VHH binders against Phytanoyl-CoA dioxygenase domain-containing protein 1 (PHYHD1). Designs and how they scored, part 2

Target 1, 291 residues: Phytanoyl-CoA dioxygenase domain-containing protein 1 (PHYHD1), of Bos taurus (Bovine) (q0iib1)
Amino acid sequence: MACLSPSQLQKFQEDGFLVLEGFLSADECEAMQRRIDEIVAKMDVPLHCRTEFSTQEEEQLRAQGSTDYFLSSGDKIRFFFEKGVFDKQGNFLVPPEKSINKIGHALHALDPIFRCVTHSHKVQALARSLGLQMPVVVQSMYIFKQPHFGGEVAPHQDASFLYTEPLGRVLGLWIALEDAMLENGCLWFIPGSHTGGVSRRMVRTPAGSVPGTSFLGSEPIRDNSLFVPTPVLRGALVLIHGEVVHKSEQNLSDRSRQAYTFHLMEAAGTIWSPDNWLQPTPELPFPPLYT
Key: E = the ipSAE of ESMFold2; O = the ipSAE of OpenDDE; V2 = 0.75 times the mean of E and O plus 0.25 times the DockQ between their complexes.

## First folded at step 1 (VHH)

Design a7 (framework vhh_7z1x_3; at its last look DockQ between E and O 0.02; V2 from the best seeds 0.00; counts 0 for: pae E 9.9 > 2, grease 24.4 > 24.2, off the site)
Fold by OpenDDE, look of step 2:
Structure a7 (fold): chain B 291 residues (1-291), chain A 123 residues (1-123)
Amino acid sequence: as target 1 above (291 residues)
Amino acid sequence: QVQLVETGGGLVQPGGSLRLSCTASGFTFSSYAMNWVRQAPGKGLEWLSGISGSGGSTSYADSVKGRFTISRDNAKNTLYLQMNSLQPDDTAVYFCAKLEYSYGTWRTHFDYWGQGTQVTVSS
């Protein structure tokens, strides 16, 4: 199942996303979860680094732009927390391990388990079947979607944050490590929405400026009924075109919805925007996917 | 005025099949994703399946995956649910529904649905 069939490829091209059930085995998923548990067990986040992750534009600008914590996370494994988990002084209101929104953004590079998954033969074969010539990994994150707590992800295009010239060069790989159902925050897509360009961009502001990021443009109002839920089982991989509009709702269930996500960029003939929040560093240039 | 009318329900034996239909009016049917949901006695609403406006994309709950097939005929403004291998636990009122999501809220809403059609699976 490493290579897309012609029909799957066509579907991806038409819809802007594709579900591949059973991409990872249960054992593979469990290994990833165990590794995350280990990482979380060693979590030590200073007060000044306790940045809340928000999907709301205004909150994102405030929270993410107020510190360099987010902007400098591209080549690190850092913790980002759900909204409302801190008091006014920055202390945790709930256990830290239960407060995490995501870990990112360099699991793919810095953790052996996640590096292995990211650069697996399956992923490489998949990328090749999509016609990627020189794909590089730009970021990765582990998303927890905590029970009862996991916040919604507003409708967005990944390319808003990971902008390239030309467009159409970014691909998201979203791997469900737990069953992602309607009740615990499965993904929702607007099929075919990937062909209309990017509605907004998040860009870095000049060095030393506050906030550290801003949005160019705005997310348009979209008919909510255009979204189609895409529940998937543990081990499933969802291919996400960089421009397809997608979201996830708050997890109101008693089950988490853990997922590992990383993004690929076709490097051949592509310019990574210098205004993107995430920039390659000497420590971590964007690693080639193909090994 | 938006109207959704479900039909095709009935009594069927375990292992049997039914095909539900939902006729839509009062809106541009092809522009909206449509869903099937059901409510069993004493239980809450359960989402079963969704289909994009064009019909190019479909999704299913695990409970019905492999047994139910959602489809639509936009020319007829009709949504379908082919139900195969029906089981007693599939007994419920079935609704077709438009989905609405409000950003900033915590849950999915269905803005319109019909009166539903009763499906009873019993020997």
Scores: ipSAE 0.018, ipTM 0.337, lowest interface PAE 6.5, mean pLDDT 89
Fold by ESMFold2, look of step 2:
Structure a7 (fold): chain B 291 residues (1-291), chain A 123 residues (1-123)
Amino acid sequence: as target 1 above (291 residues)
Amino acid sequence: QVQLVETGGGLVQPGGSLRLSCTASGFTFSSYAMNWVRQAPGKGLEWLSGISGSGGSTSYADSVKGRFTISRDNAKNTLYLQMNSLQPDDTAVYFCAKLEYSYGTWRTHFDYWGQGTQVTVSS
């Protein structure tokens, strides 16, 4: 079981992130990858989400349909694609398995393999060692970080998108399903950056508005020298405080960097913001982690 | 805010050379990987080459290895693609691209592309 030692707890509190190598075995990682391959093979994507690469104006006109696909994904298994993978008729121009950026946002609830990993005894023990009383799972996603097209992820704080009152109630669990190295887009963190709150929030705009979300506040320009790379081996768990600043570089290599990630919220004494893009639904209230 | 402007395209005979440039503004250029991507008529996007923010790492698609060279001048905020031994199947619109993925959105809101520059190689 993955119980944190006192020194690990201290390191997490000081840095805002913590690496646990060997959290999943190689076999467990491979099983998750095989399951995602099965899910991709049976992929059924609505035609309005299959758009040809277009100019900025054409992209804007189509954004509301695609925005609704994203905004209602919290209780679904949905596919989010790289640009330029469809023709005008919505047919794939590339093999479907090479076209996907990520799958989200309810693998933890809707797929038995991912549900088992998410609610595993290891994960529940980790949450207990952190002192979480009523943790709920708010979202999950499978990230491909495709060779070459797996773009950089700009510096951000997860709580900007998953906002709570008070802050400090959201925790990311990020599991490497392949080695995550400098060359294929590992995570980078600013240690200790989780202590100053969030710089911005993504909020829903009024219903029917375009675009469907907006930011309150702005991300400051940060000194790149403050970022520390965090390469990890397959099977590692990276524990991510909701307010720690992190990023990843574009994957310039010929190898993907696949990861499974999900977020916990301590529900005891916490208000989930009604302005967040992600909301619980009657079909899927945020499931309790402890089973 | 972010602007990418490609220049250097044109008509060239088979076996010829062109050098494409992309001038960047509205962001700290040296902090980001940059890419060249092309789109031939009726085809999807083809990634050609990428270069790290520092310029220390480069990569190339097999279709252009040995013929194309990516480079950057961070002092001038400019990305380059030297294209040698051009063939008719290199005819396409060539884009300079800053590829990003924004956490928590269905699309990469920070994917930035220039207007493109046409390269035409006569048969």
Scores: ipSAE 0.006, ipTM 0.488, lowest interface PAE 9.9, mean pLDDT 84
Fold by ESMFold2-Fast, scan of step 1:
Structure a7 (fold): chain B 291 residues (1-291), chain A 123 residues (1-123)
Amino acid sequence: as target 1 above (291 residues)
Amino acid sequence: QVQLVETGGGLVQPGGSLRLSCTASGFTFSSYAMNWVRQAPGKGLEWLSGISGSGGSTSYADSVKGRFTISRDNAKNTLYLQMNSLQPDDTAVYFCAKLEYSYGTWRTHFDYWGQGTQVTVSS
């Protein structure tokens, strides 16, 4: 099963991230890609919800944070677009299916293929090996990182956006559905960067105000030489500590870098911040991972 | 030095109520989320409820949701647990706990556990 060895657990504790090659089979990856193609084929996004996002994460989050479409997406399956794909009137300049940045944020709960993968025995075994007692799934997304248009993701910590008291209670699982290499925008990490807490938080603004989110604090400037590239093969799973600093470069290649990612929170002893943009709803409270 | 002192336990009949208190010293109480956990005889530790430093948000284990209410008074450095509709299986030693951040591991560890207060639910 997906039980971590003591040396893997130690490496994750030291670095704040860990690569598990071969976590999903080729058939499992193909099933998810086929399902997402079906979802995209039925995509219907109203004109007023077609906002371009900056390649800068802060601009992207500010833009999407001011939109009810984004703020209410936590219990939905919704579409978000790459920068440069719309004309001034909001019409597509690139085919719609090649314009999507990501689909989020309840694939794990609302789609049977993604629900099955998220709650699979090997994911549960992995969570148990990490010592999670009452893990819940807080969000999921399918990231396309389109050829030529796939925007960079600036250095950040997930816990700045998925804030908990205490810190250290959020875990990202990032699964490569295509080879993720230097050329198509693989992940980059600063090993050991998870030990300093967070310097900023994205919080909701008062209801009805615009923008719908703002930042408290500031992101420190980090030396680029500290980042280590993390290329992985299709089917690999990357564990991402909520406070590890990571980024991805723009995809300038002719291949996408599709990935399925979801976040777990250890619910035992943890307070989910009411100021987070993402909130559980009566229709979809954060589902327990363990069945 | 961090000190946590639990009080308010005792013997109560099924369906009854108790209010537990925890007085804290040695740290900035309002800056930390606080928790209640319990241990029944011969059983492991069970997390029950947590409250944010400001008191603005709370969380509950399914086993106690709707029956127990956590609250705090930051001016008095005191944490409370109001327990209603008590059942025999609520019999346990109850502990007040401050949870510390842990790097690269998700095992639930508490920085300091108080001495505990015994709750017995029996006729």
Scores: ipSAE 0.105, ipTM 0.602, lowest interface PAE 6.5, mean pLDDT 86
ESMFold2 (binder alone), look of step 2: mean pLDDT 81; pTM 0.812

Design a8 (framework vhh_7z1x_3)
Fold by ESMFold2-Fast, scan of step 1:
Structure a8 (fold): chain B 291 residues (1-291), chain A 122 residues (1-122)
Amino acid sequence: as target 1 above (291 residues)
Amino acid sequence: QVQLVETGGGLVQPGGSLRLSCTASGFTFDDYAMNWVRQAPGKGLEWLSGISWNSGSISYADSVKGRFTISRDNAKNTLYLQMNSLQPDDTAVYFCAKDRWESGYSYGMDVWGQGTQVTVSS
């Protein structure tokens, strides 16, 4: 399954992305969805998300709390919410399971179901077929893309956020846990856009600053006609080159577009930028993919 | 046969300049990113600079940024390193190296030249 044909390898090289339908079985998808439901049911809603602040000082403290929560999430399982889901008293306006934007960023390491999928023999075989010698897992996310609330993801390159020297060392694996179609916010790619390097970098700002990151450079304006929609069925895996330009549109439908995504880095001969928001910790160095 | 050949090394005084060349044969040069790497006497390998297949991406190590310029001429199958404001601690063997490109993914370097000696001394 995970062995790529010569034509698939050529297509990935030419386009910067590749769709593999039927990568996960229905049972594997259901196991991941059941596990995420359990995690959500036991969710600890952060204090800074629940508090209505009456002063500028209190609002600044909340902003610092949100910044610290994000920047330190690389070795944690943490919850990030859609806008407008809390009332002034901090109560949910919609059910909690409809309020979450994403869960990140160490599901691959800290949860046994997600660890099992991430380090599965078919993922390892796929990485080997792509020629990776010493791949490590740098981060993972469960993305809900909620009905009506699931916002647009603007055009970007993953390598702008997960920067390495040299470039070309980061690979995204994006797995549909529900059908991802035009109406519920599927992925859109610019084929061949991965060959021009990166136009910007997200870097950490000085310690104690809010929002904690800033951009060097700028995202260029691109003609929308260059984007190709990439609808996929539940269980499909989309390979995403670190430098391919991609986006997703707002989910205006009555269905979520749940996906599990994680990123690999070829560690051999690669420098992980010390300016990246995401850093390995003593508690969780980037785990090797191959077991 | 697949081969990289460095030229342009030699003895130069502090503050001087040298231009290194690396000529490629036996593979499609404009399909691969290229790198310059050096090794000082008794020390390990130090990566200096890299350039993508189309010159769209260029990066430098902090130790050489602003002093060295990497470039390539795909029509001539040649990689260059222009070295300015040379210092005694730039004394090293300089290697060019081809990125290993397999299945649209670059990871590490698989073909290396024999190296060219650069000595910065008065």
Scores: ipSAE 0.000, ipTM 0.134, lowest interface PAE 17.3, mean pLDDT 82

Design a9 (framework vhh_7z1x_3)
Fold by ESMFold2-Fast, scan of step 1:
Order: structure tokens, then sequence, then C-alpha cells
Structure a9 (fold): chain B 291 residues (1-291), chain A 124 residues (1-124)
């Protein structure tokens, strides 16, 4: 029964994010991690997702294949890799399971363990307590943030990538499956940054072009001192307003920072932008959250 | 150019009813959330009610819930507020306001166009 208290709701409204410690039990976290280990053990990595090709033609084909793999991943379970984990021949320089950046973007729909967690009674109760009438799940990711290889995520707003008309309709749920601390690249937020809309949008480029996306507008340069670190324990859920500015630093530690994240959109009175990279498909329209 | 005009205010006795209207011009009325906001003498602005562009989503402040009804007619570019069971504490200037942005997760509303206001006085 994950109902927000009045003080928690007020804090979320003021800051644009909220930490709920103990949202998942240790057993729930272990079940999700075990399931991901099974998925990784069976992964078949396409060659175009591995880099180092030496010719201009090979580089163009690799970039286009990688772009298509990403753009069509919205109704799939696909694997994306950290930078620098392949040699020139496409061989892994580190074990494959330590080379994965993330798995996305339909775990919530295609995997029974992740579907169960995403549609759990406590997630539904949380969404209802925030006033969502017709929430749908638009995407999900399992993020590894590998030791030493886990790169930074630059300051951004989720709504720049998951754009809706009107704004104020997208909510991120980010669940720590391991302790997320300063050393292994926890989240950082600018409190109160969610009240100014978005200054840029990521949109699809014409079919067949590379890269498959471009930005309209520009991300403003922000003073790094405005960011506050948000360390959380395993099992914590962080609510992320679609317009709150957030980032994560590089993982310089010997520990991963595994997290499961998914996004909800209020479908009532909302237009999902046709220019978004992520689109519902006939095979997988955005599933309603409420069962 | 862009304008909102409120009408229907006046003097009413406690327990009485009034219907306020707000007529919009110079913009596509059917594309915007519309709101009623009031200001009592010596007090700040109080948001009362909002209605989505289609009219399907409606919300009220606790102070007026069950007594006031917001509605809109997009064909006439008009917003309405039906006020029932009026109390002396409802005495205020009533404004209609256009919101280009309503954040359902935080309840935050941006208002960019305001009417001039219409006076409602509840006394006997």
Amino acid sequence: as target 1 above (291 residues)
Amino acid sequence: QVQLVETGGGLVQPGGSLRLSCTASGFTFSSYEMNWVRQAPGKGLEWLSGISSSGSTISYADSVKGRFTISRDNAKNTLYLQMNSLQPDDTAVYFCARSPYYDILTGYRAFDIWGQGTQVTVSS
C-alpha cells in the first residue's frame, strides 16, 4: 500500500522528485536481478551493435544498423553496450555481462517478472495517489552502470525525449536494485527545476538518415552547484517528474549501480508526439498501468 | 487582441445563486484549459476550478467543491461558473484565466491571459 503522505506529495510537487526508501524488498530485488542474469546469459549480440570497423563504408553501415536497432527497440528487449568494450574485430574486451550499458525498452510488457513489478498493486496505488486517471507505460530499461565503464548521463529532462502536449504528463519511476551512492554514480537533481517547461526536444530525423534523431532547441548550460546528490539504498524508488533536470556521474567504483526504470504517461487529454523516437506499435500499443 | 471578458457578477443574498460567464476572443479557445480564480478583499488570489480543453477533466478547490460547477461551450468560446449556496465568504472579484500549461503531477498552473474580473458580493 504505497500511498503518499500529504508531506511526501508536497515535497514531490516542490522538488520535482521524491525518494521512497524500502519500496521493494530484498527478495523482490533479487528476483529481478536473477531474471536479468538469465536474459543476459541467453543474449545474442548483433555484429552491428559491436564497434570497431576500419573503413568509411563499414562505419556508415555500422552506424545505420545501430540506429535502426535503437529506433525499433520500443516493443523489444534489446541490448546496448558501454563505450570501449569491443576491440576492432568486435570481440569483447571484458566479459559480455560486464559490457552491457542497458536493456530496453519493453521489459515491462514482454518479461513476466518485470511486467509483474511494473503493474504491482503498490505501483498502481502510487500512481493513483498522484492523481493519474489513465496512465499508460511507455518504456522500461534495466540500467547496469558498470564498474569503471559506466558513463555519465548528462543533465537532461525526460520530457525532452518523451514529449507530450501538454507537458506535465510524464512520470519516471526509478528503482535501485543495488545501493546507489556517490561512488557508483547515483542520481543528482536540481530541485524545483520542473516548472519551466522544456527548452529542447529530441525528434526523429527522416527515415534512413544517421543519426536517427536530432535536437530542436538547445539544453541550457546550468551551474553544477545547483545539483544535489540523491543516494538511495537497494529497493528505493525515486519518482522523477518528466521536466525535472537530473544527471548521473560516471561510475568510477568497483561496483555496478543496477536500476530498473520505467515511464508512465497520463493518456487522458494527452497527445504523445509523433516526432518522438519511441512510438507505440500495432504489436505493442502502450499498455494501461491499471489492471 | 487576445481577450477574456467576465460577466454575471452582482449582489446576491446568502444561499442565493449566480452564473458567471467568460467570453474569449483572439485565440483558439478549444485548445486551452480554462480556469476560475477569485480575490477576496484584502486577500491573495485563490484558484477555484479548472476545465480541460475538451471539457472532460474538471477539478475544484475544496472551498467550492459541491457548490460551484464549471462548464464550457467551445462553439461559443464561453466559460461558465454556476455558483450555488453562496456565502458571505464568497464575496470577491472573480477572474477567468487561460492556462497554456497545467501539470497534473504537481498541480502547477501557468496563467498567461486574465480577464478584468467581475465583482460578486454576498450580503443581506
Scores: ipSAE 0.014, ipTM 0.426, lowest interface PAE 7.4, mean pLDDT 84

Design b1 (framework vhh_8dlx_2)
Fold by ESMFold2-Fast, scan of step 1:
Structure b1 (fold): chain B 291 residues (1-291), chain A 122 residues (1-122)
Amino acid sequence: as target 1 above (291 residues)
Amino acid sequence: EVQLVESGGGVVQPGRSLRLSCAASGFTFSSYAMHWVRQAPGKGLEWIGNIYHSGSTFYNPSLKSLVTISRDDSTNTLYLQMNSLRAEDTAIYYCARDRYYGSGSYWYMDVWGKGTLVTVSS
């Protein structure tokens, strides 16, 4: 079911990403969507906590990395909003349920449905087939990518934000809860781009500084023709190497592109950077994947 | 007064089946997802599964096809059907109400029953 063949392992090693269609059943996808609908229905975010999630790099640093609400979300379930959904006074211009960019970053630990999916036997089998010895779950997100409002995600490497020594210790699992196609903003990858290390790092600035994060280094300009679109059907899982360059285009369609994503780190012989915005807390140390 | 009362526990032989019930009162049962959780002697809590208000179910993968959760909204009753019981299934079984949105625990449950003891003897 989730045991990778030698050819699938080789393809992942060569390309830096791999698509597994039919990873979750329709019932599993529906259960996760219903749970998120319940969480959203009870959402009550005070004005001062209404943080817009921007896909522009400078705006990402100001909006996403600079607020305490974001920086302290690693052991919580918090709401981040699409750009342009609030007026100057913080009032919704779009219904609240159509305004959410993502929910993060501890769904895998704090919600029983998301914890069960994350620690499922098929996820564990997949991790074992990739050779992970002591994987831990470092974060999770439910991404809505709203119709018309779901902005592009600029080219990046996950390891720039989830930095480890040595590199090569972080793995993304991205699960489509709706069909992810060209028109609603599917993933795009540069095959083989994971072999050159990272071009930049997002680091936490000293406590009390504004903004709360900054970049060391710079993202190189890459030829758009190198990117390969990766449309997938509902229930597919996309394995994402921590160093593979990927992006998503703006959602120009009338439908969302909902996805559940989480990141694993191989803890054996790995140092999680103390400069990462995301840190384990005494209340929630990174949970081991294997149960 | 919001209340959950489990029943149906007792002593059973290995290999047998048992159905537990949970009677809900004091809230609109049909609007809530419900959970089953158990605690074996000297062990921590183990989540069994849940059922949404829609009837959709999700189970702990470790229990596989050994359990089935169902609900009857007309009688405000939650059920747990257990098959092929083993000595390791000896535990106190709790039903619990989902709290839609939570922030501080592995379990999003705000109301719990007192539990019903199931003892599987060899």
Scores: ipSAE 0.000, ipTM 0.149, lowest interface PAE 18.0, mean pLDDT 83

Design b10 (framework vhh_8dlx_2)
Fold by ESMFold2-Fast, scan of step 1:
Structure b10 (fold): chain B 291 residues (1-291), chain A 123 residues (1-123)
Amino acid sequence: as target 1 above (291 residues)
Amino acid sequence: EVQLVESGGGVVQPGRSLRLSCAASGFTFDDYAMHWVRQAPGKGLEWIGNIYHSGSTFYNPSLKSLVTISRDDSTNTLYLQMNSLRAEDTAIYYCAKSRYTWGSEYSYYMDVWGKGTLVTVSS
C-alpha cells in the first residue's frame, strides 16, 4: 500500500510538496504515453478552436481564459498549443504532435487508461494515508513541455485557480512520464510557502464578457533564490499542496518533459467556489476517488 | 501534555440514543476544529464529522440524519449525539484534534486521537 511514513507526512506538511520516486512502473508510463499518442493521432482541431497556451498572466487572460473552448473544457478532452506554432492563417508551422502544450481537463473520467491510473489502488491508498475522507477528482491534464517550444510556467499557487472555502482542500498529483531534469524544465518549489494563504484568485467574468476570466488581487513578487529545483525520474509522483508556490522553466532541450497531473479536492466540509473557471456539469459531476 | 479522553461508551440496546463525550486538555481547545471518527470490527476508519471553533458542523452524508456534533468551549468538551442506534453502529469511537489552529488549511488533518470508546449495539 502506498502509505506515507510519519517522516514523509511531516516533510509534506513542512515543505508543501513531496517526491515519491518509483510510484509508477515503466510499463504503466509507457501505456499512458502510447494512449496519448493515439489521442493525438486522431486529433482534428478546427481552425477556430486552435488556442495557444501562454505562461504570462495577461496573455493567459487574452489567449486562453477569454475563449469558450477553454472555459467549457472541464468535462471534455481538448487540445491547447504552444506559442508560435501557427502561421497567420492558423496553419501548423511545426508537426501537430510537436505543437501541443497540454491536453485537458477530463482525461481521468473520459479515457479508460487515465481513469484506471487515477483511481488505482495505490493512488487511493496514498489519499487515505494523507487523511482524505471524501476526495473527488476535479481535473486532469497531460502536459507535453515540447522540445525547444515548451514554455515556462510562472510562479503560482494552484489554489488561486482551484479555489475552495476553507483553503487547503486541494491536492495536486504530478506524475513524471519522462525524466524531469533541469535541462528539460523540471518543477521548482519554494519550500514552506504554503502557510500564507492566497493573495489572488482567477474568477469567471459574467457570461458574455470578454475576457472570460479575470484576477482578483495580485500575485506577490518572490525572490527567485527561494526556489529549489525538484528533478525526478520517470514514474515519480510529486504531491503538491494547493497553496505551495511552484514554477517550471522553459524547455530549451531536445527532449520533451511529459507529465500527467490531476487534482483532488477533499469534499468533506468544503465549498467549491462557484466563481472558479472549472465547474462540475450534470454530465460529469466531480467523481469520487474512492471506489 | 495534550490529551483527549472519550467517555460514554458501553453496551446499548438497538433503537436507543447515546451521547459520547471527549474531554480535552493540554492545548487551547477553542482554537481547533474537532472530529469524530469510528471503526467497526474488521472495517476501516469512517469519518463521522467535524465541528469548527465557530460551532459550524460538517457531517459524512451517509450519517448526517443519525448524529449531531456539538462542543462546549467553557469545559473543553466535545460531544457526539447518536440516535436510533443499529447493530451496524457497533464500533470504537474516537475523538480527534485538527493539527493546526482555526483558519489553517490543514484543519482536515488530525494529529492527536483519543484512545477510543467502544459502543456495542446488541440485543
Scores: ipSAE 0.000, ipTM 0.119, lowest interface PAE 19.4, mean pLDDT 82

Design b11 (framework vhh_8dlx_2)
Fold by ESMFold2-Fast, scan of step 1:
Structure b11 (fold): chain B 291 residues (1-291), chain A 123 residues (1-123)
Amino acid sequence: as target 1 above (291 residues)
Amino acid sequence: EVQLVESGGGVVQPGRSLRLSCAASGFTFSSYAMHWVRQAPGKGLEWIGNIYHSGSTFYNPSLKSLVTISRDDSTNTLYLQMNSLRAEDTAIYYCARIRVEYGSGTYLYMDVWGKGTLVTVSS
């Protein structure tokens, strides 16, 4: 059971992020890692992710397939691969299980182990201590950050992708399943960057277009010295304000940097943007966090 | 040093055609997919279409019969051909470079924009 102290709440308000070491036990981390290994062992690699196309028509089908696969993943468990893991014939350069970037976006709803962690009493207690009245879970991801292949995540704000009116309604929970250090691509934050709104929004493009999304606005150029590295130990939870600017650098090490992350939205008095790539479906409305 | 410069805009009569150009410099143009986007006065951005490095094109369905996107990699130039222009096509036209972020399979967005070229369709 977690409950934030007044000093922790103040720090989160001032910085836009907060580290809670020891949030999950080693056994809890191992259970999630074991479950993801089972999911990966039974993985069907989508053809559009690995096939080389010899015609313009086949290339168009590949681009459309990739777009559709992502945009319809909100109520599914789907596999996304690291850059550069396929040769030109579509063969894996490293084993498939070492080639996955992430699994998303409904682990919290569709997998019993990830559902139990996401809706755990300590997650609910944490959300209550932050003042959330009607939180819903909007998405989840398991991020591998593979050795040598784990690509950088450019500076961004989560609310750009998960836009609400008013702003300030989205909260990220990022849980380290392995030590996340400088060498394997830990998180970096600009403290206090959450107070200026969003610089861009990712919106769906008109039906049938490729790409299926576009940004309105742009990410401003920021001084790299503003970023503070946030190394954490296995089992730590990092709270991420929806508007705080953060990034992660490429994993150049021989170790993965596995993390489980999910997003909450305060549903009370909030409009989820109809332009967001991610939408609730009749089959999976955003599940309430509190049970 | 990465730069996109649109040209070819101006005043054109309804029903006529117009070809816009976008000159790219400071990056390997042939390796990037490119966008055309427009903004009518007082309105938001409207996506027109894109062209991949392979030459494959995708269009906004509402505009598909009216526009053609092409590229000349030997001159680092992107083109937008527009036919049967109407008053509602009055807008600033931008070319943009498509950014591809891998990890979720399909994060595609515009990362570098030109300053735009104004097209006014009037009698």
Scores: ipSAE 0.000, ipTM 0.204, lowest interface PAE 11.5, mean pLDDT 82

Design b2 (framework vhh_8dlx_2)
Fold by ESMFold2-Fast, scan of step 1:
Structure b2 (fold): chain B 291 residues (1-291), chain A 120 residues (1-120)
Amino acid sequence: as target 1 above (291 residues)
Amino acid sequence: EVQLVESGGGVVQPGRSLRLSCAASGFTFDDYAMHWVRQAPGKGLEWIGNIYYSGSTFYNPSLKSLVTISRDDSTNTLYLQMNSLRAEDTAIYYCARVYRSSWDYYMDVWGKGTLVTVSS
């Protein structure tokens, strides 16, 4: 891919997001989808999601196990499920392969297909054209947004969850692996909202606490009329500023809205907050993007 | 030395209008986006809005009908026009410069603030 044009750079600066249609070819999208199908076919559903204990203990232990599973997923490939796909005992009400919300958070590092896409020459060229000096990859997710079950993502800023000093030194790259339309839950943005900072942040709670994270501050209630829908075709990349306010609606359609997303942090002059749920580990320090 | 100096604060009666100024020096003002932010007594910072080098403005939705941000690049001055002032608008008002890169926006330089007190 060519570097961003001056007009594209200006649009990203003004709006806080930018759509690049045709970033991946259909064949590239198919390769990622086939790889995720292989990963899903070999999925071992965590037993802590299927607790068989009493009602009171069952809820507390399920919450604790799910929290620990999530908090330790930063250097793993782990499975997270849509709401409402388990009965009270933790048994699947929907076939397991159609109940996955997302797979995260180290696909970029642990899977050769996703590592190749994440470190591709066109991703590196994009980051260089934006002026990133020492970008590192902090996380990745494959999001299914299942038909009928794909839940909404409430208005938020990525920087609230991936907090840095200076604020907002994270960049989201969101790639559509299927057409993302109004009907199946495309992204919605508030243009220009990336310039006001954050009013909340998610931090880890003390070890052994349930839930394993809590919010400092609160997300402001925003007028829904400010949101602009951002439908994109399969293969499009949506560049997301760390502080831009965005959301997605519930997928009530009969089609999924699969996407691969990952986050970069500019490591030059930036401190990754020690309070973030996601931390680099000795086994997997945040890998440099540039090869 | 990069510097921002707010002025125009003071005591103002409810229902009246007030215009704040922010004088910029030590940098090429017309290359930077600028913000207005306020802090009421005992509360955190509240973002008011911003203006880009192009003149495009974006506002906090709760304040949009009550404020206007403008700039005069020939005098290196940023303005905040406030209308229909209420007691709840009592705050220290700050202007801030946005760090500029193609992908990264954060406030890197702040003024000392100007106090606005809305009371009879």
Scores: ipSAE 0.014, ipTM 0.278, lowest interface PAE 8.3, mean pLDDT 82

